VHH binders against Asparagine synthetase domain-containing protein YML096W. Designs and how they scored, part 2

Target 1, 314 residues: Asparagine synthetase domain-containing protein YML096W, of Saccharomyces cerevisiae (q04489r210to523)
Amino acid sequence: YEVTSEIDLNFTSLSEVSKNLYAVLRDSVKKRVESIHPRHIENSPIAVLFSGGIDCSVIVALICEVLQENDYKCGKPVIELLNVSFENPRTGLFPSDTPDRKLSINSAKTLQNLYPNVDIKLVEVDVPYDEYLKWKPFVINLMYPKQTEMDLSIAIAFFFASRGRGFLTSLNGERTPYQRHGIVLFSGLGADELYGGYHKFANKPPHELVEELTRQINNIYDRNLNRDDKVIAHNGVEVRYPFLDEYVIKLSTAEIPINFKVNKLILRKVASQYLKLDGISSEPKRAIQFGAKSAKMTKDGNKHGTDLLKENRN
Below, E stands for the ipSAE of ESMFold2; O stands for the ipSAE of OpenDDE; V2 stands for 0.75 times the mean of E and O plus 0.25 times the DockQ between their complexes.

## First folded at step 1 (VHH)

Design b05 (framework vhh_brivekimig_d4; at its last look DockQ between E and O 0.22; V2 from the best seeds 0.00; counts 0 for: pae E 14.5 > 2, unsure alone 62.2 < 65, placed apart)
Fold by OpenDDE, look of step 5:
Structure b05 (fold): chain B 314 residues (1-314), chain A 125 residues (1-125)
Amino acid sequence: as target 1 above (314 residues)
Amino acid sequence: EVQLVESGGGVVQPGGSLRLSCAASGFTFSNYAMSWVRQAPGKGPEWVSSISGSGGDTLYADSVKGRFTISRDNSKNTLYLQMNSLRPEDTALYYCAKGTWYEGSDYTYPLFDYSSQGTLVTVSS
């Protein structure tokens, strides 16, 4: 894929481009929802890896739109939002205190209010430190040949999230144990790579941004999917990536001006204009390893994400 | 409505110190990482520092590392930037921003989500 170097300085095409992006994203989600068989409402086949950020919120909204178009005879369709949070002894934070957990609660409420005809369940996946340590070697093996601290922090978050063992919180604050039923997980992966969501993209001149985004999208399989798919698949679920649809990528790379790909401007426009996600669209985003606080779990806090894991792989 | 109001700027001699404050309202302050961004005359916005919602994580640009300290008081919805050993090149409008930055995987809002006013810091002999 080639990222366009086109610049629309006056943002004259923003409305049209956002419309087109909405259309292809909608279709991407639609075909991925409709291909799920059997679609028994009772089996809650759909789950979303959910941080509360704009990427996954857009996906949830689009899924809800698709579901609302279908005639469900047996009650409200269910969507499970899987939010993982770690106990981190370095920071002293409990799972409930993590930024992503708090954000996910707020975003889930927003989505629930927007789509009252869909049973949206926020599954709070809490990971105690002892459980982290217990599964850490296993996850390291699963993510091979990836071997960095960053890879581990990401992989282990996906592992526990996709496992889907957590809690539901009632309106009165009561928590009940809950196990994910969804067999298909939706991920917002690709949005940052397509629309310039990472800090490293910020304040780059246009030509550098083009190069970086081109590199990111073309390497996404090796960098992300290879690791994430293995970890998630272990839990017996399939992951789907609406942003990595062929038509979404083609349109996003070739037809969206490069200056619309700063801090996900174009995606935020889609979210606000077509999905009524104004509150979420303006919210800051964290990568899963930082939002869930799975990074730098050990007291030896001087580790960098690029550091290699010291653990002897037997 | 999200409001961010900076204060504490002024004129200081090289080697001097200033403490900036940012009063935040219109959102749950403790849920979000916050950042300082600055813009020097004739230059684009530059990220300076970020702090996590809880305050447990801090990051700094290389240009200010060791000299600046970011902190926050969530009980007061206030973000701070202690600036020591100021240099002429630190002269800029300093903006408070609602945003996240963690080791290249997050982003700040240097373009879209910072205050409209900023506070001016001038370092001159």
Scores: ipSAE 0.000, ipTM 0.247, lowest interface PAE 13.2, mean pLDDT 84
Fold by ESMFold2-Fast, scan of step 1:
Structure b05 (fold): chain B 314 residues (1-314), chain A 125 residues (1-125)
Amino acid sequence: as target 1 above (314 residues)
Amino acid sequence: EVQLVESGGGVVQPGGSLRLSCAASGFTFSNYAMSWVRQAPGKGPEWVSSISGSGGDTLYADSVKGRFTISRDNSKNTLYLQMNSLRPEDTALYYCAKGTWYEGSDYTYPLFDYSSQGTLVTVSS
């Protein structure tokens, strides 16, 4: 794939381009929802890896739009939002204190208010430090050949999210244990690579942005997809990647001007203008490992994500 | 529907003044930065000035600093550009744009949500 170097200096509206992206993303989600056997939709929830940010929230909203096209006999269809949060002994933070958890609660409420005909469940997956230590060596083996601290942080967050053991919090504040039932998971993977979500893109000239995004997209299988598939599939689920649809990639690389991809401007516009995600579209992206705090759980704390795993950290 | 409607363009002699206006509708005006951009005949677009949503912060291209003043009236959903000491090289179609320029460490480029149809400014002889 080659990312276009086109800059929209003729002042074509960002909203016109975002309308095209909305249509193609919706079709991508629809194909993936409709490929799930009807019996599974009616009798089993759809799960989504959920941080409360715009990538996953856009996917949830599009799933809701698709589900609302059907007349369900078994009551409301169910979506399980899997939000992982880690206890961090170094900082004294509990899972309830993480930025991702707070954002996820607010984003879930927004989605629940927009889609009353869908039963949207926020599954709060709390990971105590001793559970993290217990499963860390196992996840390291699953993610092979990936060997960096950053890869581990991402992989372990996905591992616990896909297990889906958590709690539902009622409007009264009461918490009830809950286990994931959905066997199909939707992931926001690809949005950062397609729409410039990483912080390092913010200060690059357009020429360098083109090169970097092209490299990220072409390497997605080796860098992210292979690792995530191994970790998530171990828990007996199938993953759907709407952003990696052929037509989404073609439109996003060839037809969306490069200047609309800084800090995911184009995706934020889709979220605010076409999906009515008030407040969500303005939230800055955090990589899942940082919002969940999995990258900073050790007493010693290492902030270099490309550092190789050391024996003392295993 | 986002709409931006300009007025105030015309023909003026060198050293003269013009005030451009842009009436905005279809969005919450005070929540968005606004810009003026111009395009001279046979040239590409050139960013002229931007103003923050509150009006508390303004930016100008070096070619217009000290001569042009951008302002807004959020109660009227209107953007203004006061142009003084006009020069022949200021001759261009002037566009009102929703949004601003992105400033990185070594580059700037437009992040506009929408632009208008433009108003012609001619600085003659």
Scores: ipSAE 0.000, ipTM 0.322, lowest interface PAE 10.2, mean pLDDT 76
Fold by ESMFold2, look of step 5:
Structure b05 (fold): chain B 314 residues (1-314), chain A 125 residues (1-125)
Amino acid sequence: as target 1 above (314 residues)
Amino acid sequence: EVQLVESGGGVVQPGGSLRLSCAASGFTFSNYAMSWVRQAPGKGPEWVSSISGSGGDTLYADSVKGRFTISRDNSKNTLYLQMNSLRPEDTALYYCAKGTWYEGSDYTYPLFDYSSQGTLVTVSS
């Protein structure tokens, strides 16, 4: 793949490009929902790796649109949002008390309000530190030969999410144990690489951004997907990546001007204009963790590789 | 409904100073980090600075570090950006945003429509 260097300074194509991106994303999600064997549909087959962010929220909204188009015999369709949060041994914060969990709760409420005819369940997968330590060697063995700290942090989050052992929380705060039913796990992986989600690229000149995004999307399969598939298959689930659909990547690299790929501008435009997700973009993911990012990143030997775990722990 | 209203922009000569304000309503201001974002004509949004809910921690883009100072007054639900030693390349529409700017695949960046309000800063001789 080659990312286009085209620049649209006056945003003259923004409306058409955002409409086209919405269409191919919808088709990518539709293909991945409709290919689920009918024998599984009645058993709530769909889960989403959910952090409350825009990437996964777009996927959930698109799944809901597809489910509302189709007539299923099982009545009200179910989507399980798998939110993993780790205990922070440094602070003693329990997973259920973290600001990242509270952000995910708010995003799930937004989606539930938008799609009342879909049963959107937020599954709170809490991981105590001793449980993390217990399974850490096992996950390291599964991801062989990948052995970096970044690989571990990503793989262990996917392991606990795909295991799917957590809680549903009622409006009263009462929690009930819940085991995921979903056998197909949707992931927002790819959106940062396609649409410039990493902060360090926000001020790059266009030619450097083109080179970096081209490198990232071409390497994502080797770097991440082989490891993740092994870990997730252990728990009996199949992962699907709507942003990595052939047509999504082709449009995103070739037909979206590079200046729309700063801080995910084009994806945020799709979310707000076509999916009514403005509120999710307005909620801070890291409001209570401000300052902790600076301390952890400067002391962390693998800063990029731990971002997901830091988000889920606080 | 979350509402953020920017003010304090204007025309200033290179080397000059401006102080931007952002009046916030519709949420508990002190519970949330806040950010400044700027957008030059014809370009995408660019993160400038963030501040924690308490005001105890601040972050700056490299392009503004040492020249800009973010602050907040939680009793007035107001966010500020003190801009010193202004350069022509600081010319942009400046927006405030609820939340922090953080690297990661699922981290949200408060998006303002490129046609939405803001406060214009023009640095020219």
Scores: ipSAE 0.000, ipTM 0.152, lowest interface PAE 14.5, mean pLDDT 73
ESMFold2 (binder alone), look of step 5: mean pLDDT 77; pTM 0.784

Design b06 (framework vhh_brivekimig_d4)
Fold by ESMFold2-Fast, scan of step 1:
Structure b06 (fold): chain B 314 residues (1-314), chain A 123 residues (1-123)
Amino acid sequence: as target 1 above (314 residues)
Amino acid sequence: EVQLVESGGGVVQPGGSLRLSCAASGFTFSSYWMSWVRQAPGKGPEWVSSISGSGGSTLYADSVKGRFTISRDNSKNTLYLQMNSLRPEDTALYYCAKESHYYGDTEYLMDVSSQGTLVTVSS
């Protein structure tokens, strides 16, 4: 894939390109929802890896639009938003205190209000430190040959999210245990690589940003997909990546001006103009391991993300 | 709904001066940082200067510090760039841009206009 170096300072062009991106993303989601066996849609929820940020929220909204087009025999279709949060003994934070949990609660309420004909469940996956320690060696073995602290933080967050053991919180604050039932899991992977970018494009030559995004999208398999697929598939789910659809990638790399990708401008415009996600479209994205507080759970706060893991691999 | 209309460009000799203007509409002008961005022939866009909503804070690219002055008149919804001691390397299309603050942190998003105003510095 070759990322275009085109620059367009026309705000009208941004609106037209965002309309085209909305259409292509919606088709990408529709293809992946419709490939799920009808029995699974009617009797089993669709799960989504959910941080409350723009990437996953756009996917949830598009799934809701697609689901609203179909007739169901078993009542309202169900979407399970899997939000992972870690107890961190170093900071004393409980899972309820993490940035991702707070954002996910607000984003889920926005989505529930916009799509009352879909049963959207926010599954609060709380990971006690003892559970983290218990499963850490197992996840290290699953993610081989990846061996950095950063790889572990991401892999373990996806492992616990895809297990889907958590709680539903009612309006009165009551928490009821809940287990994921969905066997198809949607992920926002690819959005950072396609629409990420640099906050101050003017301070970096456009060719450097073009080169970096080109590198990221062409290396996504080696960097993310191989690791994530191993960890997630172990929990018996099939992952869908709407942003990695061939037509989404082609449009995003060839036809979206590079300056529309600064801080995901184009994706935030899709969210605001076509999906009514105004509050979510203004919220900056956090990497899952940082929002979930899995990155610095050890009391050895001097470890860097690139440091090699020294644990026994069994 | 956001509209930005740049004006004031022209042809000047090295050492000359120009004042650019940007007429803004469709948003609460005084609530947003505003910026000037330029694009020289055959080059990508380069940020030039930014000014806070109140006008109390200004930022400049190293290449223009001491020569350019950004200002605004919130009563007229107008942004200005006073350019002094112009050099051939200042030749570019100059664009006005609205910056947006992301909720929950200090990250900024730039909304850009389509028009621009051409500044040519040559003898």
Scores: ipSAE 0.000, ipTM 0.122, lowest interface PAE 18.5, mean pLDDT 73

Design b07 (framework vhh_brivekimig_d4)
Fold by ESMFold2-Fast, scan of step 1:
Structure b07 (fold): chain B 314 residues (1-314), chain A 125 residues (1-125)
Amino acid sequence: as target 1 above (314 residues)
Amino acid sequence: EVQLVESGGGVVQPGGSLRLSCAASGFTFDDYAMSWVRQAPGKGPEWVSSISWSGGSTLYADSVKGRFTISRDNSKNTLYLQMNSLRPEDTALYYCAKVRYSYGTPFHKSEYDYSSQGTLVTVSS
């Protein structure tokens, strides 16, 4: 894929490009929802990896739009938003204190208010430190050949999120145990690579941004997808990546002006204009290992994300 | 200090061709969209053509579409305007213009920094 260097001098194409992106993203989600057998939708929820950010929230809203096109005889269709948070003894944070948990609560409420005909469940996946230690060696083996601290912190977050063992919190604050039932899991992977979502991209000159996004999207399978797919699939779910649809990638790389990708401008415009996610479209991006606090959990927290895992060094 | 130096103008007969050049200095050329603007004697400035920072997209005034081609060489910090099938009404001072802001700022045709020099194009039979 080659990312276009086109720039729109007057923003005259913004409305049309936003409309086109909305259309291909919705079609991408629709294809993936409709590939789920109707009995699975009626009897099993659709699950979404959820941080409360714009990428996953756009996917949730599009799933809701697609689900609302059908009449379900068994009541409201269910979407499970899987939000993972770690007890981090190095920082003293409890799972309830993580940035992703706080954002997810607010974003889930916004989505629930927008889509009252869909039963949107925020599943709060809390990972105690002893549980992290128990499963760490297993995840290290599962993510092989990836062997850096950063890869582990991301893989372990996806492992526990996709496992889906958590809690539902009622309006009065009472928490009840809940286990994921959805067998199809949607992920927002690809949005940062297509629309320039990393914080470091905000100040890049256009030529560097073109080069960086081209590199990121062409390497996504090796860098991200291979690791994430292995870890998520182990928990018996089929993962779906709407942003990695061939038509979404083609439109996003060939037809969206590069200046519309600064801080995901184009995706935020789709979210605000077509999906009424105005409150979410202004939220800052955070990588899962930092939002869920799965990074730097030991007293050796001075390690860099690229450092090799201790067990693989010996 | 931003400098834009136009060249390539001259006298040509109707139906003839000219290639204008603009040498840019004092700024990072490949970060900015560039335009050609012309001013006929006794008239206000008229936007002619624009090119994106990379050269990937181009825009043309209806009066020159199909006859003029804008291009740039970022390695030489140079903007070009190839003018074919010239008409008497193309007679004007031609100015190279830099968009005022870099990095994806929305621009209107009025938001360009013009060179004070210009290059004169005269089409006469």
Scores: ipSAE 0.000, ipTM 0.094, lowest interface PAE 22.2, mean pLDDT 77

Design b08 (framework vhh_brivekimig_d4)
Fold by ESMFold2-Fast, scan of step 1:
Structure b08 (fold): chain B 314 residues (1-314), chain A 127 residues (1-127)
Amino acid sequence: as target 1 above (314 residues)
Amino acid sequence: EVQLVESGGGVVQPGGSLRLSCAASGFTFSSYSMSWVRQAPGKGPEWVSSISGSGSTTLYADSVKGRFTISRDNSKNTLYLQMNSLRPEDTALYYCARDSYTYVEVGDETYTYFDYSSQGTLVTVSS
């Protein structure tokens, strides 16, 4: 794919392009929801890898729209929002105290209020440091041939999400153990590559932004999908990537002016105008940290995210 | 086979200058943003500076802004870090790294990771 260099300085096409993107994204989600056997939807919820951010929230909203087109004999369809949070022994932060968990709680409430006919469950997947250490060698083996601390940090997050052991928190603060039932997971992967999520791109000249996004989308399989598919599939789940639909990629690369991709402007416009996610669509992207801060979870020393894994070389 | 080979480290007195070089091979150098990362004794890795594939955009950590300059020569597949007004706290092992363009949230952090990094070159600012 080749990302267009077209620029719309007066934003005159923004509403029309947003409408077209909404339609193509909705069709992408609908195809992937409808490919799930009806029996599986009735007996097994749909799961979503969920951070509370715009990418995954757009997917959840679109799943809700598609599910509401059907009547279910067993009552409300269920969506499981899998939110992973790690204990950080260096900062002393518990999983419940992380900004990500707080954002996820607020975004889940917004979605629950918008879609009362869908049973949206926020599954809080808390990862204690000792549990991380227990499963680390196993995840290293699953992710082979990837051999960096960075790959491990990402893989282990997806591993615990797909394993899906967490808690549901009631309005009075009571936490009940919960296990994921959904065998199909939806992921927001591809949105950053298509719509320009990285903060350092905000000030790039249009030509350079075109080059960067073209490279990212064409390399996504080798960099992200190969690793993620191996780790997630081990827990007996099938992953769906709505943003990587051929028609979504074609529209996103060929027909969206490059200046609409700064800070995901086009995606935030779809979220606010067509999905009523105003509160979520206005959340700023967090400052990008260089290096794998997950390395701080390792008590045996400070390890760089690009360092080769010693255990993997025996 | 991706390779990053750094050079230019050494011992320098406070207030002095050094220029680090990183020779890249095994990939289309001009298609990747590149970074310098350092690790001081007893501390974790610290991002220092990044430069876009074309060289038109540069970013710096507050600790080095105004003293360090990142640059690249795409015709030579080489990345540079010009370090001026060096301080004892700049003493570290310096790594050349290729940006991965991976965005993930783990706990409290949002990351951009590196695919590959060099072996590291030691910069000592003392005496």
Scores: ipSAE 0.000, ipTM 0.156, lowest interface PAE 14.6, mean pLDDT 73

Design b09 (framework vhh_brivekimig_d4)
Fold by ESMFold2-Fast, scan of step 1:
Structure b09 (fold): chain B 314 residues (1-314), chain A 125 residues (1-125)
Amino acid sequence: as target 1 above (314 residues)
Amino acid sequence: EVQLVESGGGVVQPGGSLRLSCAASGFTFSSYAMSWVRQAPGKGPEWVSSISGSGDSTLYADSVKGRFTISRDNSKNTLYLQMNSLRPEDTALYYCATTYEIYSDSGSTYEFDYSSQGTLVTVSS
C-alpha cells in the first residue's frame, strides 16, 4: 500500500471522506460479525479488546449497529469488553488506578447508554506485576520468531485477554469473577497506523511522512499473523481486525488527505457524526498530568520494544 | 518505595551545555528502561529520550537528535542526559522517568514513572 500525499487545507472533502470511511468500516465489521455462525452469536458473546479509546469504541459501536439489525427473541446479544490493565510496580499503582482503566469505565458506560438493546459487559482483566513476570517468558517463546517489544506488548495483552479471567464491578463497587465466553475477539489494531501515525508532526516533509506510514501499514500484517497463529490459537480464540480489511486500508491510504490524520481527525469525525460518540471522540488523550508521579504516553513501541526485549534475553 | 531525584538544571545561554542526573532508588535499576520527559512553560509534556536497562539501545525525539545524549551507570543507579547546543525552545522542567509498558488494543503505550519535582532548565540570551 502507498499512503497518499494529498492535502486538503480547506477541509472541503472532510464530510464526504468521513461518510465513505464510516461505510467501509461498518461493512468491514459486518463481514466479520456475520462470518460468526448464527448459533455462536446467540449462545456465545463477542469479545473486544478494549482500552476505552476511540479506536476500539468505534468498533464496539459498529458491532452494536450490526447486532441491532437482527431480531433476537431470546434475550440481548452480549459483548464482552476485555480491559487488560497492568500493575505499576514502581509507583504502587494498582490496575484499578490506571488512566486506561478509568477511561475504559467511562467509555463503556457511554456505550451501554447508547446501546441499551445490547448487553455490554466491561470485564476488568487485572494483571499483577508478578503474574506479568511469570508469563512473559512463555509469551516471548510462543511468539517466536517475532520478538520486538511492540509484538510482545500486543501478544501479552492478547494472551491475558484470551485467557479471559477478569471481574465485573457492580454499581455498589462489588467485584464478581467473570470468565470470557466469546470465542471471537475484535481488536482496534491498525487504526493508529492508518489514522494516527506517531511520526507525523508540523516540520516533517510529506514524502518522509508517506514513507513512514507506508512502512508501518505494510509491517502490521506480518506482526498480526504471528500473534494470531501462536498466542490466540493457544487459548482457542479467533481474532478479527476490522481496520486491516482490504477495503478499509485501500480507502484509508489512497483517499484520505494526510492532514485529516492529525490526532486521528478523520476517525474522530466518524465517531462523532455517525456513531454518537461525542464524549469519546473529543476526549483529549492526557498523556502526562503535571505533578503526577507517573505518566502515560503514546510512543513507537517497535523501537522501544526491541530495546527492552534485548535486555530480557541477555 | 521508588524514588527518582533529578539534578543538574540551571540557566544557560543559547549554544551552551548542561548535564542532567537522576539518582534512582527503591527498585532494581538495571532491569528497567529509563526516560527523560520535559514540560515547557505553557505547553504539554514531551518525551525526550529513552535508554534500555543494559544501556545498549537509545531512542531520541527528533527535536533533540544529534544534540542530546542519554546514558546510564547501573553501578551507581544513575541516569544522565548530556544536553549540547541548547536552544531557547529547550527551556522546560525535565523529569527522570522509569518506563513501564501499558498494553492496549491500539498497540503499545508507555507509562513514565517520574518525580513530581523535576529539574528546571532555562535557555536565555
Scores: ipSAE 0.000, ipTM 0.166, lowest interface PAE 15.4, mean pLDDT 73

Design b10 (framework vhh_brivekimig_d4)
Fold by ESMFold2-Fast, scan of step 1:
Structure b10 (fold): chain B 314 residues (1-314), chain A 126 residues (1-126)
Amino acid sequence: as target 1 above (314 residues)
Amino acid sequence: EVQLVESGGGVVQPGGSLRLSCAASGFTFSDYYMSWVRQAPGKGPEWVSSISGSGGSTLYADSVKGRFTISRDNSKNTLYLQMNSLRPEDTALYYCAKEGLPFEYSSDYYRGFDYSSQGTLVTVSS
């Protein structure tokens, strides 16, 4: 795939392009939901890797729209939002204190209010420090030959999310243990690569942005998909990637002007205009962040870890 | 700046013992868990053992359980690995590592060093 360098300064075009993206993305979600055996939807919920950000929230909203078109014999269809948060005993930071957990709670409430005919469960996957230490070497082995701390951080988050052991928190604050039942997991993978979600894209000139996004989308299998599939499949889950649908990629790379991808503008427009996710669409992307102290301890944001976990690439 | 300096490697015969040391500086040593990781020639890195900041909790790879003991002296900012009943398969460059929590998903974090560690070579041969 080649990412277009077209620039469009007509704001009316943004609405037209966002309508086209909404349609293609909804179709992508629909075909992936419809490929799930009907018995599994009724007796096994659909799971979603959930950070509360715009990528996964758009997917959840589209799943809700699709589910509302189907006939169900018993009760409401169920969606499990799997939100991972790590204990940091060195800073005294609990999973409930992470920005990601707080965003996920607020975004889940927004989605629950918009889709009362769907039973949306926020599954709070709290990872104790000892569990992290126990499973870290296993995840490192699964992700070989990738050797970077970034690869590890993504893989271990997906590992614990797909394992799916967490809690449901009631309005009165009571927490009940919960185990994931969904055997199909939806992921927002691809949105950052298609729509420019990384912080470093904010101030890139168009030519550099085109080159970077082209590189990222063409390398997504080696960088993300291969790693994530190994870790997630270990827990008996089938993963769905709506943003990596052929038609979504084709439209996103060939037909969306490059300036509509700054800070995910086009995706935020879809969210606000077609999915009524106004509160979520204005939030900047919150990448999965674990242990606030770890991020703050580094003098520059790219110097983390040991010589042994760095990739050999130049 | 975080700095880690390993020592204690060498050549030993199968069944022998070695004690590795790691001198740490540039951070509050007792606040962080520490690990030993090794890389054998032509293979990827393998995690060996971890110890909590207080020293109250330890974890070991299955390949070294019962043979290796990790420990620390927080008053000296030093991490240790006592290696007993060494086997040819234990031949590797051994690295001391300051282990952090998982980070934000971002390609911006891919290339960087909080610190550099050169490792210490352990060769088990007869």
Scores: ipSAE 0.000, ipTM 0.135, lowest interface PAE 14.6, mean pLDDT 73

